# VH-VL binders against Alsin (ALS2): the designs that were tried, part 25

Target 1, 196 residues: Alsin (ALS2), of Homo sapiens (Human) (q96q42r690to885)
Amino acid sequence: GYIASLHELATTERRFYSKLSDIKSQILRPLLSLENLGTTTTVQLLQEVASRFSKLCYLIGQHGASLSSFLHGVKEARSLVILKHSSLFLDSYTEYCTSITNFLVMGGFQLLAKPAIDFLNKNQELLQDLSEVNDENTQLMEILNTLFFLPIRRLHNYAKVLLKLATCFEVASPEYQKLQDSSSCYECLALHLGRK
Below, E stands for the ipSAE of ESMFold2; O stands for the ipSAE of OpenDDE; V2 stands for 0.75 times the mean of E and O plus 0.25 times the DockQ between their complexes.

## First folded at step 12 (VH-VL; framework fv_diridavumab)

Design n2 (from k3 with heavy chain F106M Y108V; at its last look DockQ between E and O 0.89; V2 from the best seeds 0.00; counts 0 for: pae E 2.4 > 2)
Fold by OpenDDE, look of step 12:
Structure n2 (fold): chain C 196 residues (1-196), chain A 119 residues (1-119), chain B 111 residues (1-111)
Amino acid sequence: as target 1 above (196 residues)
Amino acid sequence: EVQLVESGAEVKKPGSSVKVSCKASGGTFRDYAISWVRQAPGQGPEWMGGIIPIFGSAKYAPKFQGRVTITADDFAGTVYMELSSLRSEDTAMYYCARESYWEDYMDVWGKGTTVTVSS
Amino acid sequence: QSVLTQPPSVSAAPGQKVTISCSGSSSNIGEKYVSWYQQLPGTAPKLLIYDNKRRPSGIPDRFSGSKSGTSATLGITGLQTGDEANYYCGTWDSSLSAGYVFGGGTKLTVL
């Protein structure tokens, strides 16, 4: 049902935020605090990735909180922030994907200086856990790549949840149309970004 | 470059209310948390509360709970801080500040609004 | 009175090094990243250090930050007359209120 779907979204959003928050606090922030990360260009690209990652983390966290509040009130589906502010979310995901793609195209994590690589190696188990990579033979760079593309998964989740919510409304209703349209946007973006 | 533009100086009597506005220039802060921080003469800054405009929920410091109201007008791109039941101790410079996406610091500050409470 | 404790004043001659301490508790400095703000006379606070030791763009490397346990330290080398200002540490507190807290401030005088 409608309420059950929102509860599911709220719960999974909170969990996802927790994961992203851990990545930010335990990996990105310490990494960026190192004295020697690499060349100026590499560092700038990484900083951009981190900045946009942090923005997504922030938005997702706030979205989770908003959903919790929504569930305790009597509000319309159109007031959901992923609907109301769909452009913000979609743009933020696009920008993040652009930044990580640019970083990887220019050489990626393998261009990082030794102190950065050492740090990442020391935290490989944590990285595997966070990235949900359970193969012990997976290379560090692959783990990192997987980790930083995790946010893209959430777009599919949003699309699915919105479609599910749409089934709770009459086909002729404006709510139904809005939910379907928004779902399509999230799904399209997910597919587009997933190809990169 | 994003700047925070605050409303002009205010002179108020005890018991009255003051409403200060903060607007972004050269950008938007709709998806940012905006905090209000005041500073009495000769004292350090004091966090009062904050709001994230697009999410609508405000949070307040316990000291000001019930007496301060922070709101946002998305259409106007403006955040407001209203302080009621003013007293002489509320005489201070009131700053709006933008919180970073890292959530641990305030990276952009307004120039401040002087609020004077006197009989 | 302030949740975070700073020395009220420090002084040094131009070219020298000064340190400003900031003492808190487990619910603030112990758990959160510390930021430092510089406030020149008659101006708004300016972000000087974030994430304990990181410098925003435009902040010279003469300014440094560190954190250990429930204490943070701001370091200023090659002291200049223009550094004369009030310095405040700040961070979020995870206690019941979950608010932002500042130190009482340190007045830096360049002799």
Scores: ipSAE 0.596, ipTM 0.867, lowest interface PAE 1.0, mean pLDDT 91
Fold by ESMFold2, look of step 12:
Structure n2 (fold): chain C 196 residues (1-196), chain A 119 residues (1-119), chain B 111 residues (1-111)
Amino acid sequence: as target 1 above (196 residues)
Amino acid sequence: EVQLVESGAEVKKPGSSVKVSCKASGGTFRDYAISWVRQAPGQGPEWMGGIIPIFGSAKYAPKFQGRVTITADDFAGTVYMELSSLRSEDTAMYYCARESYWEDYMDVWGKGTTVTVSS
Amino acid sequence: QSVLTQPPSVSAAPGQKVTISCSGSSSNIGEKYVSWYQQLPGTAPKLLIYDNKRRPSGIPDRFSGSKSGTSATLGITGLQTGDEANYYCGTWDSSLSAGYVFGGGTKLTVL
């Protein structure tokens, strides 16, 4: 039911935050701390990726914490931050996807300086574990792509959980319409961003 | 060019309360953690607590728990800090500061506002 | 009671270098990232170093930061009279009733 679906949203949000937090702390922060990352343009694009990733990670972490508190209090659907401030969530995902896409179309991780490439190679097992790639023969660049596109998969999950929440209300209700519209927005964005 | 602006300086009597506000100009702050930090004369800064306006819940340093209330009006784009049961030791400069999305530093500070507690 | 310990003052002549230490514990500096703030006389604090050693845009590379174990260090080379200020370290603390903590500050005098 409604409570079970809210609990699903909360637990999956905390799990997603944990993944993003590990990527931020174990990959992005150490990588950006290196003395030489590459050309000015490549470094600026990577810094933009890190900036947008960190904002998304922060938003998701705070959302997960708010959902835990929400489950112990008043559980009105209109109070859900993912509905009330959906444009902020959608914009944060869009900004992140734009930043990683811009970085990758300009050559991506392969254009980084040797110290950065060495860091990534030394951490290939960690990258594989974080990305959950099962094929041991997967190339480093494929692992990195899978890892940094994990947020797109989360958008589909939002859409699915929001539909589950919607089915707990009458089709004519304001709650149903808001949840359904929000679910459609997340699904549409996921499909649009997945084409890039 | 984000700038934080606190409300004006206040002189208060012991036992009263004070409520100071913080607004942002030149940028958004409603999805950032906004902290209140005070600094007594000749002392280091002291974190009092903070709030993320869109989530509306506040976190408090243990020293101030029970005396401080931090709230936000997301529509007005304003964060408030209210400190009750004022004592002379509460005389300080009070700053609002925006926390970075890296969550380990205050990247934008207001100019501060003085609260003086005297008879 | 400051959770993070800094020397109360340091002095050096223009052109020289100084270091300012910040000592903490495993619940703060040991597992969190350290930032440094400069407070010029009569002004608000200003971010100088974040993420242990990174500089915000506009901060010259004569300011540097490092961290080892539960201690952090701010380095300043090529001292200028305009560097005369109070310097504070800051970080999150995960101990009971966790929150953000600052050092007590170090007054830098440029003689």
Scores: ipSAE 0.499, ipTM 0.784, lowest interface PAE 2.4, mean pLDDT 87
ESMFold2 (binder alone), look of step 12: mean pLDDT 89; pTM 0.925

Design n3 (from k3 with heavy chain S100Q; at its last look DockQ between E and O 0.04; V2 from the best seeds 0.00; counts 0 for: pae E 5.2 > 2, placed apart)
Fold by OpenDDE, look of step 12:
Structure n3 (fold): chain C 196 residues (1-196), chain A 119 residues (1-119), chain B 111 residues (1-111)
Amino acid sequence: as target 1 above (196 residues)
Amino acid sequence: EVQLVESGAEVKKPGSSVKVSCKASGGTFRDYAISWVRQAPGQGPEWMGGIIPIFGSAKYAPKFQGRVTITADDFAGTVYMELSSLRSEDTAMYYCAREQYWEDYFDYWGKGTTVTVSS
Amino acid sequence: QSVLTQPPSVSAAPGQKVTISCSGSSSNIGEKYVSWYQQLPGTAPKLLIYDNKRRPSGIPDRFSGSKSGTSATLGITGLQTGDEANYYCGTWDSSLSAGYVFGGGTKLTVL
């Protein structure tokens, strides 16, 4: 039902936030603290990725908190933050994906200096856990790519939950249409970004 | 206790630009949006636009689109509003207001900055 | 001309009740939460009501808000001399690229 779907959204959002926070604190922050990380250009691109990642993490954290508030209050479905502030979410995800794509196009993690590569190799198990890659034969670069594209999966989840919520309303209702339209936007973006 | 401190009064010529600042004291803009709302003499408030400083995402009222620019310095805890191509009808009190953008209300307001446009 | 319509003025004696109406459309009051603001002479607006009927901390229960359809109402009971001010309703309007809109304001006079 309606409430159950919202609880699921809230729970999964908090879990996702936790995962992103772990990536930021255990991977990105230590990585960027290394000396001789790479060329100036490579470092700048990675810093941009980290910056956008951090902002996205913050947004998701705030969203999780807002959902808790939403569940404890008496609010209408159209007041959901992912609906009301859809542009903020879509832009944040787009900007992040753009930054990671730019980084990869320019050479990606392969351009990192030895200390960075050593660090990533040392933390390969953690990277596998965070990325949910279970194949031991997966190369480090592939694991990293999977990890940094994880946020795109969340867009699909947003679209899915919005559709579930839509089924709780009459087809002729404004709520139904708004939820469906918003779902389509998130799904379209997810598909677009997933192709890159 | 959150206070929004705005820059001083401005007197401008038609066609010129004005830039007003809003600084947060006793708090941060991190979890909020800052909006600019003006009020002409004897008139009601008019929303101009707003920004979420941490994201740099600004939105504007259609009426001011292309003529107003809202920027933020998150480190300084300051938001700016620049209005160009000033006209006499732009004479007003300009308020910055903190928006709970998750909840859609303005809970703190600055004292306002008077902008006078005269030839 | 304001997107939201309010009566230009209302008046009542101390201790009495007054109501201020705010009329909008489906793209604003109809689908968004309404806030009310009090503006004393020479001061900035102050938040009175948010989310149609919720009161911020420090706002007495004499102030109440409600919404029905495309209209909102501010109620003030036990009117006091200090309540003399301009009152504005406000909300977001989806037809204006998610712009915020205010009412034209209502001058409350305490007789």
Scores: ipSAE 0.510, ipTM 0.832, lowest interface PAE 1.3, mean pLDDT 92
Fold by ESMFold2, look of step 12:
Structure n3 (fold): chain C 196 residues (1-196), chain A 119 residues (1-119), chain B 111 residues (1-111)
Amino acid sequence: as target 1 above (196 residues)
Amino acid sequence: EVQLVESGAEVKKPGSSVKVSCKASGGTFRDYAISWVRQAPGQGPEWMGGIIPIFGSAKYAPKFQGRVTITADDFAGTVYMELSSLRSEDTAMYYCAREQYWEDYFDYWGKGTTVTVSS
Amino acid sequence: QSVLTQPPSVSAAPGQKVTISCSGSSSNIGEKYVSWYQQLPGTAPKLLIYDNKRRPSGIPDRFSGSKSGTSATLGITGLQTGDEANYYCGTWDSSLSAGYVFGGGTKLTVL
């Protein structure tokens, strides 16, 4: 149902925010605080990743908080921020995924200086836990790849929840059309970014 | 480039209310927190509260809770601050400021607007 | 009384180095990231340092920041007469809905 789907969106958004917040605070911020991380170009690309990741983390955190408040008030679908401002969400995910792709194409984490590589190796258990990689023998670079592409999974989840919400309205209604269109936009973006 | 512009200076009598606006140009600010910060003559800044326009709810500093109302028109790109029951101590420069994507600083400040409370 | 404590003034000669301290508590500087703002006479505050030590674009590297425990410092090297300003630290405070807090300010005089 409608209320159940709203609770699903709110709960999963809080959970996703917690994941992103932990990655930001325990991995990205400490990594970027290290002295002499690598070449100027590599550091600039990593800084762009961190900037886009932080914007996304901020957006998700605020969205999760607003959904908790939304559940206590008027719960009209047209008032949902993820529908009303979908382009901002889609753009934030695209900007982030572009930044991590650019970083990885240019050599990625492999080109970082020894202090950064040592930091990542020291934290391999934490990286596995955050990425939810089950195989303890998974290579560090594969763990990092899985971790930093988690947002694509979230886009699929948005598409699913928006479709569930749509089924609560008559097919001829403007609410149904808007929810269905938005679900399609999130799914299309997820598929596009997943091909990279 | 993001620029924040507050509405013009105002002179008010004690006990009245003032409503000032802040308009952003050069960028989208709807998903950013916009705060109001005031500074009385010769004093440091004081955070009054803020809002993220797309989410519509405001947070207020305890000192101003009950006297200040912050609202936004997220598509017009405008944030409003209304301060009620004005006193002479409310004479100050009022700034709007934008929080960067991180929750710990204000990266863009308006030029400020003066509110003078005198009888 | 300010939640964040700064010395009211500091002074130094052109070309010298100065530091400005900011003392807080575990609910603000201890848990949160510190920013510094410069306010030149007659102007709005301007972001100088964020995330304890990072500089926004356009801020020269002679401005630096650091944090230890519940204290933060702003360092300025190669002092210029144009650096005369009020400097404020700021951070979020997690205690009982306190919100964003600023220090009382430090007036820098370049003699």
Scores: ipSAE 0.208, ipTM 0.685, lowest interface PAE 5.2, mean pLDDT 86
ESMFold2 (binder alone), look of step 12: mean pLDDT 88; pTM 0.919

Design n4 (from k3 with heavy chain E103M; at its last look DockQ between E and O 0.71; V2 from the best seeds 0.00; counts 0 for: pae E 3.3 > 2)
Fold by OpenDDE, look of step 12:
Structure n4 (fold): chain C 196 residues (1-196), chain A 119 residues (1-119), chain B 111 residues (1-111)
Amino acid sequence: as target 1 above (196 residues)
Amino acid sequence: EVQLVESGAEVKKPGSSVKVSCKASGGTFRDYAISWVRQAPGQGPEWMGGIIPIFGSAKYAPKFQGRVTITADDFAGTVYMELSSLRSEDTAMYYCARESYWMDYFDYWGKGTTVTVSS
Amino acid sequence: QSVLTQPPSVSAAPGQKVTISCSGSSSNIGEKYVSWYQQLPGTAPKLLIYDNKRRPSGIPDRFSGSKSGTSATLGITGLQTGDEANYYCGTWDSSLSAGYVFGGGTKLTVL
């Protein structure tokens, strides 16, 4: 049902936020705190990735919080933040993906200096845990790539939830149309970004 | 070129209320947290509270809880701070500032609005 | 009084190095990242350092930040006349319902 779907969204959003928050606090922040990360260009690109990652983390966290409030109130579906402000979410994800792509195109994590690589190697187990990569033979760079593309998966989840919510309304209703359209946007973006 | 444009100076009587506005220029701040920070003459800055326009959630410093109200018009890109029951000690420069996504620090500041409370 | 403690003033000649301390507690500097702000006379505060030691774009490497325990330090090398300003440290305090707190400020005078 409608409420159940919202609860699921809220719960999963909080969990996802927790994961992103851990990535930010335990990997990105310490990494960027190193004195020698690499060339100026590489560092700038990584900083941009981190900044936009942080934005997503922030938005997702706030979204989770808002959903809790939403569930305690009597609010219409159209007031759901991911629906009402879908463009902001979509743009944020797009920007993040752009930053990751730019970083990777320029060489990615391979261009990081030894101290950064050493740090990442030292924390490989943590990275595997955060990225949910269970194969012990997975290379560090692959783990990192998996980790930094985690947010893209959430777009699929948004699309699924919105579609599920749409089924709770009459097909001819404006709510149904809005939810379905928004779902499609999230899904399209997820597919587009997932190919990169 | 991000700018925060605040409303003009205010002169108020004790017990009255003041409402200051902060408008984003050169971009939108709907998804950013906007905080209000005041600074009395000769004193350091003091955080009052903040709001995230798209979420409508505001938080306040305990010192101002119940006396300050922060609201936002996300479409207009404007955030408001209303302070009630004004006292002489509320005389200060009132700044709006944007919180960064990376960390909870203020990366952009308005020029400030002078609020003078005098009988 | 400010939650974070700074020396009220520091002074040095051009070209010299100065340090500004910021002392807090476990609930703020001890747990959170520190930012520093520069405030020139008659202007709004400007972000100078964030995340303890990181510089925003446009901030010269003459400015540095560090944190140890419940204290933070701002370093300024190659002091210039234009550096004359008030400097404030700031961070979030978990004991104040997640309120942001500033230091009392340090007036830097370039002799």
Scores: ipSAE 0.626, ipTM 0.875, lowest interface PAE 1.2, mean pLDDT 92
Fold by ESMFold2, look of step 12:
Structure n4 (fold): chain C 196 residues (1-196), chain A 119 residues (1-119), chain B 111 residues (1-111)
Amino acid sequence: as target 1 above (196 residues)
Amino acid sequence: EVQLVESGAEVKKPGSSVKVSCKASGGTFRDYAISWVRQAPGQGPEWMGGIIPIFGSAKYAPKFQGRVTITADDFAGTVYMELSSLRSEDTAMYYCARESYWMDYFDYWGKGTTVTVSS
Amino acid sequence: QSVLTQPPSVSAAPGQKVTISCSGSSSNIGEKYVSWYQQLPGTAPKLLIYDNKRRPSGIPDRFSGSKSGTSATLGITGLQTGDEANYYCGTWDSSLSAGYVFGGGTKLTVL
């Protein structure tokens, strides 16, 4: 039902936030603290990725907290922030995915200087855990790619949960129409970004 | 450059309430946390709490929970702090400050506004 | 009382170096990132150092930060009279409901 789907959104958002928060604190911030990361261009692209990742992480963390409070209140669908401010969410995911795609197209993690590569190799087990890679022979660069494209999977989850919420309303209702439209926007974006 | 502007100085009597506002100029802050920090004369800063305007849910420091209410008007681009049951020790400079996306520091501060509790 | 402990004052001559300490606990400095703020007389605090050691643009490299265990240090070299200010450390605290905490401040005097 409606309440159950709201709980699904809240618990999965908190879980996703925990994942992003760990990536930020255990990988991105320590990596960017190194004295030598590579060429000026490569470092600038990585810094843009980190900036957009951090904004996304921040948005998702606050969304998860707001959903916990929301579940104790009036619970009107129109007041869900993911619906009310969907353009902010969609733009934040798009900006992040654009930044990581730009970084990877220009050579990505392979072009980082030795201290950065050494840091990543030393932390390969942590990277595997965070990325949920279960193949013991997966190369570091594939692990990193899987890790930094996790947000696209979340867009599909939003679309799915929003459809579940929509089924709790009459098809002609404004609630159904707004939930369905929003779900379509998230799914369309997920498909578009997944083809990159 | 982003600049935060608090409302004007206030003089209040003990037991009353004060409500101060904060608005950004030269940027937006709807999706940033905006905190209130006070500083009594001769003392260090003290975080009171904060809010992200689009989410509307405030966080409070334990010392101020129950006496402080932080709200936002997303369309006006304004954050408010209301402190109730004022005491003489609430005399201080009150700042609004913007939290960075890293969420570990305040990158922009207002000039502050004085709240004086007397008589 | 201040959760983060700083010396109340420090002084040195122009051109010299000073360090300002900030002592905390495992629930704050030990697991969180430290920031430093400069407050010139009659002004609001200004971000000086974030992420333990990083400088925002416009902050000269004679300001440095470091962290070890549950303590943080602000270093200032090439002291100038314009550096006279109060300096505060700050960080989040994960202990039960604590929130953001500041040090009590250190007044730097350039003699």
Scores: ipSAE 0.376, ipTM 0.731, lowest interface PAE 3.3, mean pLDDT 87
ESMFold2 (binder alone), look of step 12: mean pLDDT 89; pTM 0.920

Design n5 (from k3 with heavy chain K59R, light chain R54Y; at its last look DockQ between E and O 0.74; V2 from the best seeds 0.00; counts 0 for: pae E 5.3 > 2)
Fold by ESMFold2, look of step 12:
Structure n5 (fold): chain C 196 residues (1-196), chain A 119 residues (1-119), chain B 111 residues (1-111)
Amino acid sequence: as target 1 above (196 residues)
Amino acid sequence: EVQLVESGAEVKKPGSSVKVSCKASGGTFRDYAISWVRQAPGQGPEWMGGIIPIFGSARYAPKFQGRVTITADDFAGTVYMELSSLRSEDTAMYYCARESYWEDYFDYWGKGTTVTVSS
Amino acid sequence: QSVLTQPPSVSAAPGQKVTISCSGSSSNIGEKYVSWYQQLPGTAPKLLIYDNKYRPSGIPDRFSGSKSGTSATLGITGLQTGDEANYYCGTWDSSLSAGYVFGGGTKLTVL
């Protein structure tokens, strides 16, 4: 039902925020604090990734907090921030995924200096846990790719939850149309970005 | 480069209200937390509260709860602060400041605007 | 609301080194990131240090920050006349939803 789907959105958003926050605090901030990180170009690309990741993490954290107040007040679907301001979310995900793709195309984590590679190797168990990769034989670079492309999975989840919310309204209603259109936008973006 | 611009200086009588605005120059801050910080002459800064325009709800420092109202027009890209029941102790420079995406500091500050409360 | 304590003033000669302390509690400095702001006479505060120890672009590396327990420290080496300003620490405080708090400030005089 409607209420159950709203709680699903809120719960999964808080879980996703917790994941992004841990990646930022336990991986990105310590990594970027290293003095010998790599060439100027590689460092600039990684700094852009961190900047866009931080914006996304901030947006998700604030969205999760706002959903708690939404659940205690008027639960009108058109007031959902993810629906009302969908272009902000779509643009933020696109900007982040573009930044990580640019970084990876130019050589990615493998081109970082040895102190950075050593940091990542020493934290491989943490990286596996954060990425939810269960195969212990997965290479570090595949773990990192999985980790930094987790937002694609989240876009699919948005699309699914928005569609569930839509089914709680009559097909001819403006609520149904808006929710279905938004669900399609998130799914299309997820498919486009997932082709990386 | 983003620059924050507060509305012009104001002179008010005790017991009245003041409403100041803050707008970004060269950008938008709809999805940033925008805070109001005041500083009385010769004193340190004091956080009053803040808002993220797209979410529309504000947080307030306990000292100002009940006297300050922070609102936003997210399509106009403007944040407002209204302080009521003015007293002479409210004479200060009032700044708007943008919170960074790291969430723990203010990376852009306006030049500030003076509110003077006197009879 | 402000639980952040700074010395009211410090002074040193050009070329010397100073430190400015900021003492807080477990609900702020103990669990949150500390920032430092410089306020030159007649200007708005300007970010010097974020996340305990990092400098934004354009801040010279003679400014440094550190945190230990519930205390933070701003270090300034190679003092210049232009460093004469007020310096404030700042952080979020989770106690009773207190919000953002600033220290009372430290006036740096370059002799």
Scores: ipSAE 0.166, ipTM 0.641, lowest interface PAE 5.3, mean pLDDT 85
Fold by OpenDDE, look of step 12:
Structure n5 (fold): chain C 196 residues (1-196), chain A 119 residues (1-119), chain B 111 residues (1-111)
Amino acid sequence: as target 1 above (196 residues)
Amino acid sequence: EVQLVESGAEVKKPGSSVKVSCKASGGTFRDYAISWVRQAPGQGPEWMGGIIPIFGSARYAPKFQGRVTITADDFAGTVYMELSSLRSEDTAMYYCARESYWEDYFDYWGKGTTVTVSS
Amino acid sequence: QSVLTQPPSVSAAPGQKVTISCSGSSSNIGEKYVSWYQQLPGTAPKLLIYDNKYRPSGIPDRFSGSKSGTSATLGITGLQTGDEANYYCGTWDSSLSAGYVFGGGTKLTVL
């Protein structure tokens, strides 16, 4: 039902935030703190990725928190943040994916200097855990790619939840239409970004 | 250019309330946390609280809890700070500041609004 | 009174180096990233250092930041007359319901 779907959204959002927060605090922050990361261009691209990653982490965290309040207050579908402010969420995800794609196109993690590579190798087990990669034979670069594309998966989840919520309303209702349209937008973006 | 424009100076009597506004321009601030920081004459800055307009969630410093109300007009890009039960000790410059996405610092500040509380 | 402790004043001649300390506790500087703000007379605070050591665009490399344990340090080399200002450290404090805290400030005088 409606409430159950909202609870699912809240719970999964908090979990996702926790994961992103861990990535930010245990991987990105320490990585960026190294003295020699690579060429100026590589470092700038990585910093952009990190910045936009942090933005997503921030928005997702705040969204999770707001959903808790939402569940204890007036639960109007039109007031749901991912619906009401869908453009902001979509743009944020787009910007992040653009950044990570640009970084990878330019050489990605392979262009990082030895200290950075050493750091990542040292933390490979942690990276596997965070990325939920279970294959021990997976290469570091593949693990990193999996890790930094994790946010795209959340877009599919938003689309699914919004679709579930739509089923709780009359087809002729404005709520139904808005939820359906928004769901489609999230799904389309997820598909588009997933191809990169 | 990102700018935070605050409302004009205020002169208030003890026991009254003051409401200061902060309008964002030159960028999107709806998804940013906007904080209020005051600074009494000769003193350091003091964080009062903040709000994220798109979420409508405000948080307050314990010292001001119950006496300060922070609100936002999401579409107008304006954040408000209302302080009630004013005291002489509330005489200060009141700044609005944007919190970074890293959640560690304030990257943009308004020019401040002087609030004077005197009998 | 301030949660973070700074020396009230420091002074040096032009071209010299100065350091400003910021002392806190495990619940703030010990756990969180420290920022520094420069406040010129009659102006709003300006972000000078973030995340312990990084400079925003436009901040010269004469300014540096570091953190160790529950203390942070701001370094200024090649001191200029225009550096005369109040400097504040700041960070979040987990013990204050995630409130932001500032130091008491340090007045830098260029002799």
Scores: ipSAE 0.542, ipTM 0.852, lowest interface PAE 1.1, mean pLDDT 92
ESMFold2 (binder alone), look of step 12: mean pLDDT 88; pTM 0.921

